# Miniprotein binders against q9h3h3: the designs that were tried, part 178

Target 1, 235 residues: q9h3h3
Amino acid sequence: EDGFTAEHLAAEAMAADMDPWLVFDARTTPATELDAWLAKYPPSQVTRYGDPGSPNSEPVGWIAVYGQGYSPNSGDVQGLQAAWEALQTSGRPITPGTLRQLAITHHVLSGKWLMHLAPGFKLDHAWAGIARAVVEGQLQVAKVSPRAKEGGRQVICVYTDDFTDRLGVLEADSAIRAAGIKCLLTYKPDVYTYLGIYRANRWHLCPTLYESRFQLGGSARGSRVLDRANNVELT

## First folded at step 15 (miniprotein)

Design pG15
Fold by ESMFold2-Fast, scan of step 15:
Structure pG15 (fold): chain B 235 residues (1-235), chain A 105 residues (1-105)
Amino acid sequence: as target 1 above (235 residues)
Amino acid sequence: SPEEIIEEIEELVERVLELLFKARELLREAEKLFKEGDPEKAKELLEEVLKLIEEAIKLLEEAIRLAEKLGNEELLKQAEFILKWVRRLIERAEELLRKLEELLK
């Protein structure tokens, strides 16, 4: 909950976005090449700033897989940022509802399911499952962070087109679970990322909209999803 | 008080991050315009990026000054990490500017 530490993490994410990415693009690369690519670039071994002993000698910001039907749409991010500045100077309250309205107005609708895993076999296995789901068409696009020098958890991000579309968000969760993922998932809309809303923001906003917890058998359907903004269980 | 100075540093850093996120998105748009064959518009956006970075640096330098006055090494360390990413963003912007200037000759 350290605000300053959260700001440091936000700056790290921004730097990663600016560095080169390792991309498997299913729009131009045959699906049969995926297993070799995953073996060459396991995220637990790809280093953030490069190392001759790792798969990369140069910095890598993200390792990503683009689905065959992937068509990026960031919306009007410039208009969003201009409106955000106007909103802050207007004195209107900054709330999840106000941000949702701003995102809809400017068509900045994408979001992502986040999972945090320690470097090692479980991370690499989880990423391989997600990557296959993307290439097979069950998910649209995903990325995973490389290994940082300081260690710590790595993050897998699985994107959806519209954070306001609950059914689409839940469908992505189901596909992640079908890929064998059992860890905690949280969902963050990209509008929060574009506006620099981190864990300890001054408006005291929860930076994630949804939370997914794995459930074994019984009457449960793979996972229990909570809408954190409205404090309502969706499944 | 030390608590009031820490709050001021945190507010400065929050503003710095807001400016840097905006600069990053404008830089991405400039890179897209360059790739799509609109170098004049790309250059205009890049000039806006550089102005945002300049403002962010001024605010970050004030945050560093206040953290140094407090003698708080953890706050100084955090500000230095943000400065590292500012330098990276400048490097990318200057590289695109170099390419644009060669194209527009």
Scores: ipSAE 0.005, ipTM 0.303, lowest interface PAE 10.9, mean pLDDT 80

Design pG16
Fold by ESMFold2-Fast, scan of step 15:
Structure pG16 (fold): chain B 235 residues (1-235), chain A 105 residues (1-105)
Amino acid sequence: as target 1 above (235 residues)
Amino acid sequence: SPEEIIEEIEELVERVLELLFKARLLLREARKLFKEGDPEKAKELLEEVLKLIEEAIKLLEEAIRLAEKLGNEELLKQAEFILKWVRRLIERAERLLRKLEELLK
């Protein structure tokens, strides 16, 4: 009976979990339920801290959609942090190339395309398009921020497995554009997040690795993509 | 300047939310592995979750300190709400880890 006891205790622990994330998981939920879920939780109306009249009674960190084949892998973040501390104390130059090498060595390869939109109809429409692309298998996983402040922009993040895989990054951009997205997209590797490299970093590194601009008649299905770190046009 | 401190706080909060998103995904996978009868792999992922959450707490404490220095009550309340989620996530991860360690004995 030990097996049944362990299963019951695990189920009880799971049932007690008040998950602050609103998730549509295509691995366990039929795709036919997506439209109802999107109508219930439009990101322009979901509030980060819970407000009267909001779709959410509890705080929400992120609204996310997981694809059927999605499996998260953070890599060796601990090894990355140790190597980063050693690099800083070594006095060697901190460059995009050295960070790329650390990321590869420690398998911290994921990254994301970012789009910033004002709360409203355009944001909700853009998110619906991205969510459908994830559920249909054209993208792996995406999330959108809930509304945190009056007039503040919200962000949609679309993840890829490997920021060094230019073809995979471009394929994700193509799928985003095919979903009807026409705004500026910027790509950030997760290694920069883990190492604290953001806009105002002391090494003066650009945290944006790739940039996508919508252009009618361009390659990559209507967009032009630049590698900002190496100043090279990819499309 | 106040504007520079606000930007620094917003960047810290963005980093925290990214770490929490990763921790959330790994926690979900750990639960799945536990249910599928692989408690050793589940434990490894939970240990990664705890490390990500510890980093998130450290960054949030820095954001709170900066918000207090600035005197911005709204930013302080935002950081404290996120810290409340982080504390709840760590409690749940630690509770699951304790149950897994008992099962592995």
Scores: ipSAE 0.180, ipTM 0.535, lowest interface PAE 5.4, mean pLDDT 77

Design pG17
Fold by ESMFold2-Fast, scan of step 15:
Structure pG17 (fold): chain B 235 residues (1-235), chain A 105 residues (1-105)
Amino acid sequence: as target 1 above (235 residues)
Amino acid sequence: SPEEIIEEIEELVERVLELFFKARYLLREAEKLFKEGDPEKAKELLEEVLKLIEEAIKLLEEAIRLAEKLGNEELLKQAEFILKWVRRLIERAEKLLRRLEELLK
């Protein structure tokens, strides 16, 4: 069920954010150490709750790489939450436009490209490519989920600082493609995550703003990017 | 009717998620302020976190009660799963509360 799935995903995301993260921080760690770090913590082997046979004995919520120029700015999430609560009680229509305005007003502008891959070599290879792009400065920051006990797909999240800046969102897509990624990508603004907008939300909103498909016969940078809300092709 | 009860459970669960997301963000801010040497502001945010968690637990208990009455196993499992994560948040909040109490005494 969509309802169950959306709420399950929200609860798991919250738990992951609260558990410790494994971070390669290029602002404080030499880029030359990245390959060793990636070999030590391949996401297909890092377990969500720890295991003596894995690289981690303790729980890990996320595995992340911060770029040298990365400057975290979550905006006023507290103010966003208060305004969201007021908006819901106001009876005003909840639309992508009203959420966009709340995000702008409270400077909650970050967003992310999402890709879902099964545990294994392809996931680890994709993550290594993304991590190198981050450390080399083509992307700002990325994270990948650890392996769940139940199995299932893992997610790589590649962040941009402003979801309203379409050029920046498209440049991130190009960098992901240049890193060798060919799977389906979807883009979700963090404001939707903070407000619990998932697949079966009460307001019937599309939970992602953009979709990127690798272009058949295209170059390494070739992709078709669709604005899902307006059904408009951007590339 | 069963449809009205399902709608009520869904509304309760959605409100719980909104409260949980807000509490999680505020708890992270409280932890940051505590580390930066501002225990008074950390305590203020933690008090708000605890109020939000208390409200969320009450709503989840009602959602569980309604799901049990309806006999809907899927909604019951969903509410119990969310309760597990709300309990993790309260454990983290209680850890910060203990550190603040130790510091202020």
Scores: ipSAE 0.000, ipTM 0.214, lowest interface PAE 15.2, mean pLDDT 80

Design pG2
Fold by OpenDDE base, second read of step 16:
Structure pG2 (fold): chain B 235 residues (1-235), chain A 87 residues (1-87)
Amino acid sequence: as target 1 above (235 residues)
Amino acid sequence: DTREELIERVEELVEEILELLFEARLLARKGVDPEEIEKLIEEAEKLLREALELARKAGLPEKQIEFIREWVERMLRRVREAVEKAS
């Protein structure tokens, strides 16, 4: 993926954030209604722009599930961006540690496990598992991209409140695995997105902090988690 | 326009801005006349103003609007830097 592709995908994600979301909010909706909601809005059939014959007649940016403990906190994104511009102007070295400190200072600490799946049964089944885990309180919040006209893979994002909390990140991985997800997972802090740090960026920063691979018969987590920055296995 | 229509227009404008900026960067790398690249930048800035206005009209949160602004402005700076390096 070249820089243009990454920037384009980021713009599309931003645009999607502005469009209406299909949301199941466990704080206001009984858990017993989840199955009906999942059946009504399978991600593989929900279309980005509300194509004829789709479950949605209007554009949908994301399909999301909010858990009981979900509280949106975006931190000081504007302050973060200003500090980032100042840092670039200063000519000081920029490292993952630098970004971590910026994130902490401005309280922009959210991150997400990402999985990419082709449209179809496997995607819908994966999403259903994640949605249940959110409603049951094992996860806080998750979203999935709707189907694009051109097809391609859809992404499920499972959020954690703090990418600097390694234990919380690992717990989310465990919950995802317990939900039956076996595909590759990558963990990305939102701060990298807010600062426009994508793959193949000029600072050579990797926006992926962790990688989780499924392991049969392995630890209680059912996965091996790699710290990409240090190239160390955490599990 | 409905809120949904306004949002769709914002998305379209953002996509167009990206295309212009990608083209501008490509042209800069090829050593094209900075004046031609500046025309693309000016068009992108015009579209950005329009997008932000539509976003406000749609009632998008200020944080989202400012995020779009800052994101595009960073890309604009990158284009200008590419032009400077090619000159």
Scores: ipSAE 0.000, ipTM 0.189, lowest interface PAE 12.8, mean pLDDT 84
Fold by ESMFold2-Fast, scan of step 15:
Structure pG2 (fold): chain B 235 residues (1-235), chain A 87 residues (1-87)
Amino acid sequence: as target 1 above (235 residues)
Amino acid sequence: DTREELIERVEELVEEILELLFEARLLARKGVDPEEIEKLIEEAEKLLREALELARKAGLPEKQIEFIREWVERMLRRVREAVEKAS
């Protein structure tokens, strides 16, 4: 058809969260075991439902790597959702600034760089590079989707603690580029995910805050980062 | 002023604070003169005081006001740490 609705994407995300995750946790597992773990669970081969011939016998929601310093903080998601309902009822304009303030007020500050890659060796290689950067301490935490039956692109998510800390967001982008990643990256705050802000949202908000493009031959940074809301270059 | 106008002004000030703090950290990473960075920090602190005053006038919950203060103060500490590392 024409595409996916916000409701469809939200349902898929919720379903993925229900199933067990395959996790390499650097807080409890030696870094020397990472390469064997990556070889055992290449994301192009790990299936969402544990299909025959895959390395997993059970459904998998996400494949994740936690850094040594990783300390999850989701904030007050329930308070955020209640405030969101009140905001919609109030008749106040729904803008990026209003959502940003709701996120700050309710401590829902995490966000993520997203990259979408077709199943295959390039996806597996990109994920291995990201996973090593996490275990080595250049990134905090990352996850990648398993392979869906319908096919289509898989997503790698690289998280930062605070989407309002633009320099921290840019530092994560630099670490991704240093890991050899050259594809387009977009940055989405988790508040947008919790509130169902996707491509076809009724408020016509851009579903991502930042965009990163690889800069070939760039000796200084390796990428150009754009603030999508204001259409202003940050680098 | 209406409560909504006061809240909108608080949101505007918070956005200005975040831009100043982003700029200050970026300049610290580039090794820019600490005096220039301190001017951005001072402006951010001034705007924070104004935002907290307006937030109280708007009747925002104390926990919400405290979070804004603590969050900005944490960011200010990170900027000062970046300046120390560069020096």
Scores: ipSAE 0.006, ipTM 0.393, lowest interface PAE 10.6, mean pLDDT 81

Design pG3
Fold by OpenDDE base, second read of step 16:
Structure pG3 (fold): chain B 235 residues (1-235), chain A 87 residues (1-87)
Amino acid sequence: as target 1 above (235 residues)
Amino acid sequence: DTREELFERVEELVEEILELFFEARKLARKGVDPEEIEKLIEEAEKLLREALELARKAGLPEKQIEFIREWVERLLRRVREAVEKAS
């Protein structure tokens, strides 16, 4: 995907955050209701704008599942953005390390595993597996994009609280793989999104920190995780 | 206003636009007077202009601003289409 596509998707994701969400909250809803909720709102059929015949009559930005341990904490995103503008004005070199320090300073530490899937059974099945893992406490929170009119790929986002916690990032990958997901995963900190750092940005920063590839008969994790910044395999 | 306050105001305006959209769509489905629905659309367009201005002041990337514009414009178009079908 070219930089324009990545920026467009990021803009779309931000706009989708402003639309109503279809949420299953495990903190308030019994886990026994998850299957009925998944059947009612399969991501491949939920439409972005509530098209006639879709399960949703109203626009939907995201379909989300919140785990029992989910606590929304976005940190100081505004302070982060101000510091980023000051940094750009300073003319100082900008590195992945710089962004990491900015993120830590402003407590903007969330990140997500991303998977892109075509609309259909495979997407709905993948989402069901992820949703179950969230409700069972193996994952904290996940969301999936609704179906677009253009029939493009839908994205599932599985969040972790701290992109600097390598162990937590790897544990989430393991939980995703245990849920039966075999596709390519990429891990992106939210700080890159908040700062408008997409693929092919002018600073040549890669917003993808980790890549996970499924491996048959491999380690208990069922994947190979690559540190993209250092080009080192972590598993 | 701080950048934070500007972002919050943009979010609030977008929520208000959504409320207007839902109301306009509801009225269109009921076959309410097109002139009344057009007033809601015009109000939403006004709020959109304000939201886009605030978004620029808040330093949102132009691509995000354009996305918000296109998104709202698509919503408003859908309401107009619903009115036309109900007429």
Scores: ipSAE 0.000, ipTM 0.202, lowest interface PAE 12.0, mean pLDDT 83
Fold by ESMFold2-Fast, scan of step 15:
Structure pG3 (fold): chain B 235 residues (1-235), chain A 87 residues (1-87)
Amino acid sequence: as target 1 above (235 residues)
Amino acid sequence: DTREELFERVEELVEEILELFFEARKLARKGVDPEEIEKLIEEAEKLLREALELARKAGLPEKQIEFIREWVERLLRRVREAVEKAS
């Protein structure tokens, strides 16, 4: 709701990104080792700051799986941040369209499908499904948060290269559903994350572009996808 | 055209198709003549055929090409169904 809360959320995200990650990298590790790795590091048991009773004794910011074809490109984040500062003083409206153009100009195009799950079997099972889809090539890269000291829900992030490529975003949704995921999904462009746009943002912008809900039946996609900005069903 | 230029063109065509879909949906809500809406759908189908041709030329995996076709066809079918219900 206020700027202080949004700034705190951004700071927490940055701290996690800077701490060590547990990574299964399919570019250098045989796919046959994935199941053992998943059993060793179930996200419901991996602790954010380390604990003798958990799989990790040291802090872990994220647990990630990189696909065979994963090729990261963060774009010009420094240029994006400089342009954001200029935009805030320009008098131009801060809208989804304006942020989209800012992201395109600086090539900060990646985005992610988010799912929030309570620690436990369902989280671990969902993560295993996503990780297998990444290693098998249906998804490019994914990460899941470790268990926070305070508790609460954990988040699985499934990335796509370009949030302006609606087809690519929908293909990722389809792959997530094919992996057996039935929970609510929301899609957020990384530009929003870099600029601190969360639910409690001072601009009162919707923090996500798309929403996906599981649908029962003979649908090949297995979901209904809404474009949140235009309030239109895409599937 | 380079492979990357072909990919960019495919993405441009898909965005144009999506824009036609949004326009057709908007017109359907306003109760516009079904014939006018059908013309938008036919234009989207033409662009889809063009996009699929370019996607094959660019070397996109068959799975992705099939997904593009099925997804767009499903969107356009929903617009036609909405028009039928309104009439």
Scores: ipSAE 0.000, ipTM 0.184, lowest interface PAE 15.0, mean pLDDT 80

Design pG4
Fold by ESMFold2-Fast, scan of step 15:
Formats: C-alpha cells, sequence, structure tokens
Structure pG4 (fold): chain B 235 residues (1-235), chain A 84 residues (1-84)
C-alpha cells in the first residue's frame, strides 16, 4: 500500500515492536506533564533508529499516548478463529454482516482510524491535538510512527473500543478533525486482521469499514463519514 | 496452473503478514498468549507457502516466505521467554 510491499511493511512493523516505545500514560502520569512531553518528543524529530542530533539516541518503535480510562481488550480471538473456520466449512455466505456478528459474539470489537501525514509542523501539531484529546478523555489511545531514515509519510493510529458503536466511531472522527486533520481517514476493525481479511482476500471484502473525508458546508462541516459495509452516509 | 499456485502463495504470505502485524500489536499491549497463538498460525501459513513455492520452483517466493518466517520466529522466541 502507498509505495510499500507487504513484506517490507511486515519487517518494519516487527522491528518497531521489538524496539522501545515512548509512552505518555495518563493512567499514571498527571495531565499537566503532557505539554512538556510533547515538546520533548515531536514525532517529526524522533528518529526511528536513533540519532545523536534528535530527541532520541536509541531506536524508538512507536510514540503512544494512553488515556486515563484505557483498558486493552482483544476479546476471544480463539473462539473467533474457530467460528470462522466453521463458517468457511459450512458453505454459508461470507459477508460484512456475518463477520460483524462473529466479532460481536466473540467480543473482538476494537478498531482504529488511520491517517498518513508528511513529517513536519503539521504532523506534530496534529499529533499534539490528538494526544491532548486522549489525555482529556475524548479518545482512548493513539500512537504515531517515528521519522524514518529515508523520510516518507508517518502514520497516526487512533483506536476505539467498538467498531459497531457508530457514535463512538463518529466521536473519534470528530475529535481527530478538531485537531486540524483534513486528510482521508480510514477505519479498520481488528477482527479483519485476526481473520486474515486484507486488500486481496478471496471473499472480495473491503477491510476498511468506515471512511472519513474532510468537507465544509452546513452540517457536513468538518467531515463526511461513510459506512462502507452498509454503503450508508453517517454524516 | 503455475499462475494459480503463485496467486495462492501470495495470498498465504499476505495473510501471514496481517496476522504478524496483529501478533506484534497484542504482544505490545500485554497479551502475549494471544500473540503466540497468532504467531503459530503465521508459521503454519508460511510453511504452506514454502511448500507451494518449492513445488513451483520459485526461488524468489521461497526466499520471501523464509525471510518472514525468521521474523515470526524471533517474536515467538521473545514471547516464549516472557510467558515462562
Amino acid sequence: as target 1 above (235 residues)
Amino acid sequence: SPEEIIEEIEELVEKALELLFEARKLFREGDPEKAKELLEEVLKLLEEAIRLAEKLGNEELLKQAEFIIEWAERLLRRLEELLK
């Protein structure tokens, strides 16, 4: 996607996971310390593999902010996978609705809004706005990639607890837009990842459940959100 | 056909990579047991990809699958250490 092969992305993701993360955890750190932390670790300056001239001399995989109420819950992934195997064997139709029901039954409901921004002031400003929204309780958790050695776009991931909770998904989108982000946003439920549903899947399903586009005009001020699974405009 | 086998190998590799990404996320979020389960599935998918690549005689696809297996095995070793 966007100029990278799956193998390159997998290798980068694995390396990022193995390296330390820079985390502001609002569950244990006072909100008053956030501004200083953001000033110390702007994502456009934090280098992936460390640089004596940057905020970090050692590798950093991700820069993350955890909200005060954040409690990770991946659900019953084993039960989900067993049910998925049974569904494939049954010959029943595999649709977005069927996957949604499997996700609900097994409590595998988390998902994330994804955005890609070039390194620079706009990225740092957007991340600061998102981080403040997390610490203030409008968002649950978010992370941003550090600056790659070769340059290129960085990604901000904003997680929500329940992809079937349209109000929660829309509220997260609203908070992201309030941070000044105007690019295309896509939302991917984690259930698709657990079931191996990706761009080139044999069921021809789109792993992007929601899409948000910036648009000005009356009630559409801020964004227009589409539910891809049902082909319905939500805003 | 060779084209169908190549498509199947590519599909297996892409599925393995998606699960590898999710295993990595689960490991980071403090769920190493579920991460290990996903990694075991990753290894299974990649072993099948290797079998098909060997049958096809495609050295490039074989090397791709072997490279990804090495990364999955590295993460699995970390998880096994953490879980024990």
Scores: ipSAE 0.000, ipTM 0.157, lowest interface PAE 15.2, mean pLDDT 77

Design pG5
Fold by ESMFold2-Fast, scan of step 15:
Structure pG5 (fold): chain B 235 residues (1-235), chain A 84 residues (1-84)
Amino acid sequence: as target 1 above (235 residues)
Amino acid sequence: SPEEIIEEIEELVEKALEKLFEARLKFREGDPEKAKELLEEVLKLLEEAIRLAEKLGNEELLKQAEFIIEWAERLLRRLEELLK
């Protein structure tokens, strides 16, 4: 019952990647223009397929902010997919460890912290905080989905360069928290996205590697981060 | 049998998704020509899946396949515009 649903979601995700994006690119645009851009394009009001009553009349796939140092590197995803097919045929166990090794071998290392929020002020406020952190250099890249016609939850994705670099992943979490974000965060490596690892996958893999929960503590504010793949608390 | 037709539809859709993923990668890598080629293959696989779903009379499978093909056609049209 999940098969065709997952396929439908994959097709929609690809359409979003190929449709035009609204981008604030800090590599070419002064940081002083960010607040006006955020006011012009609040994600709760930007519509996926365009509407005269919204900020956009044309389709928008994603709303994104690129940091000054942003340099995309997808790795060898074609080689990754070929190796994945070979792994499935080999009869070897499919575990987080074997997927990690596949990703390392093919340099498919990027990943993202995910947060899902209902359309509204809290989503727009959270996105503004994330966007400012990106432009200020505390985060590298982020994007947020536009509003679907039916008004379902929207997703904010905050990317890191290397999911195997725990320090880098945790630093991104800290920057998200410092931006005022208090909701549940989950971390998904792009290798899982490319290989179609979803919630109800046949290998019984958890589709996320890390989970972050907000907490207040004494003289410092922090979060509790769980490594879901190895069932180890990191903080 | 209906079960054999369902298996064939699932196999066609699985192949279509693999090629759709490859098309996404080629587009990201700056190769829209290869992305277009892969999307055309996706459309052929999904058209066959629709034909089989119609033969089976399964309206739910038909609607799902039709939605995916509509997305693939939309992406192909966008790529064709970009390649001009």
Scores: ipSAE 0.000, ipTM 0.253, lowest interface PAE 11.8, mean pLDDT 79

Design pG6
Fold by ESMFold2-Fast, scan of step 15:
Structure pG6 (fold): chain B 235 residues (1-235), chain A 84 residues (1-84)
Amino acid sequence: as target 1 above (235 residues)
Amino acid sequence: SPEEIIEEIEELVEKALELFFEARKLFREGDPEKAKELLEEVLKLLEEAIRLAEKLGNEELLKQAEFMIEWAERMLRRLEELLK
């Protein structure tokens, strides 16, 4: 109803990945430089296509922070895509379990916690907290979208290495909460992104695996985490 | 039939998306030359989708395919700059 399809989202995502990124790389840059970098490139002010009135004159696809131990591992995406095509042709049921097994077989295991925030101080403050957690080693890697010319919410993505490692996913949620984040978080495995599976898909798959809501539980900084696929409360 | 043409357009777009994700991975893995080849294939598939959408007279599908082509062309130009 809003006029955008899965195809539009995939095309925009590819364009962002291909355009230049603004990166703070803790593997090669001293942590003491982070605060100046965050002040120079607040995500509410960095424009997607460049603007004389913004921190950037050229297009920026993503603003990212790499942790000291960050080592990219996208797995065998080509093998995953070939196996996905074979699965669709086979007539076998396409379920969350089948997709999970495909991801494991091809080592396409990364996933991310997503938060959507309006441009402004709250977004910039949330990003600064996440970036510090990455540089201090509580999170591995994160990125945030620049401000689109059309306006709308921006997204912060906080990555984990293995979406099948529930404990690791929950530990990342805890670290995000410890950084002061109180908004809704949703977790999506990258395998869904690589296969072009979004909210409106033929197989009625939910690409969101977990949902986290800020709430006091047994912990003062606790959150309630729901397994969206199985409709089971984990915390 | 109009339904058959729409299905053909959807198949072309689906194929283009598969190649988009493959190009994305190859670019990140440091194989920009192969990523460029895949983006050129994406562009050809989307051009055919536009031709069919025009023949059908479906303004919504036409605008959707035109948007995707604009992004693919922009990505290809960026990739060509990086390969210089």
Scores: ipSAE 0.005, ipTM 0.318, lowest interface PAE 10.7, mean pLDDT 80

Design pG7
Fold by ESMFold2-Fast, scan of step 15:
Structure pG7 (fold): chain B 235 residues (1-235), chain A 84 residues (1-84)
Amino acid sequence: as target 1 above (235 residues)
Amino acid sequence: SPEEIREEIEELLEKALELLFEARKLKREGDPEKAKELLEEVLKLLEEAIRLAEKLGNEELLKQAEFIIEWAERLLRRLEELLK
């Protein structure tokens, strides 16, 4: 069932958030220390639950880099959750528009560009590029999942502070491309994550707002961005 | 007619968005002076769109113009900092 899969993914996400994180915080750590930190904690080798032979003996939920200007603001997540429960019991249609309105009302505006990569050199190289862009100020904050037992793909999340700020979302895409990233990117507002909207959700909502594809042949911009809901090219 | 005014507003908003994205591209390519020039034109187009949307009483188009102005002003602020 779609609902079951969404609930399972939400449980995994909660567990990762509760476990310790490995963080490079550029607000308190000199940028000169980044390369050593990246070498010590390549995401393809950091294990989700810790084990002998990996860089970590204890569980790691996420590997993250915070930019110098990073100031977290999750908004009113508790109010959002209460309103979501009310919406589900109201019988009103659950649509992208109603979720956007809930997000605005409760100031839950952050979102993220997602990229999924298999464990290995390409993942580690992509993460290093993103981490450098964050520390250099081209991006605000990013995180990458550790390697899970199943050996599935890992995810890099690159955050923006306001998913309703289209230019900010597109500027983050450009910075990701400038960092050398060529894989498919999708953009997801954090309100969808907080409410458990994943690919197999019971409301059959598209879990992402934008899609970015690397432009074959190369151009100054480097990608094409599509508005998934309206099927309109933005760049 | 109200329909003709709506079409005019939509054309102004579409042109503003096209120029706004071009200004953003110019900023990335290292031409902040040209980007600023385009943004000043964007703001003029949006000011006219707002005037017409208010006259028409169309809240949806007014909100669209307001969002685009917010984005244009953010980019303009960044460019003014860069140019100093």
Scores: ipSAE 0.000, ipTM 0.097, lowest interface PAE 21.7, mean pLDDT 79

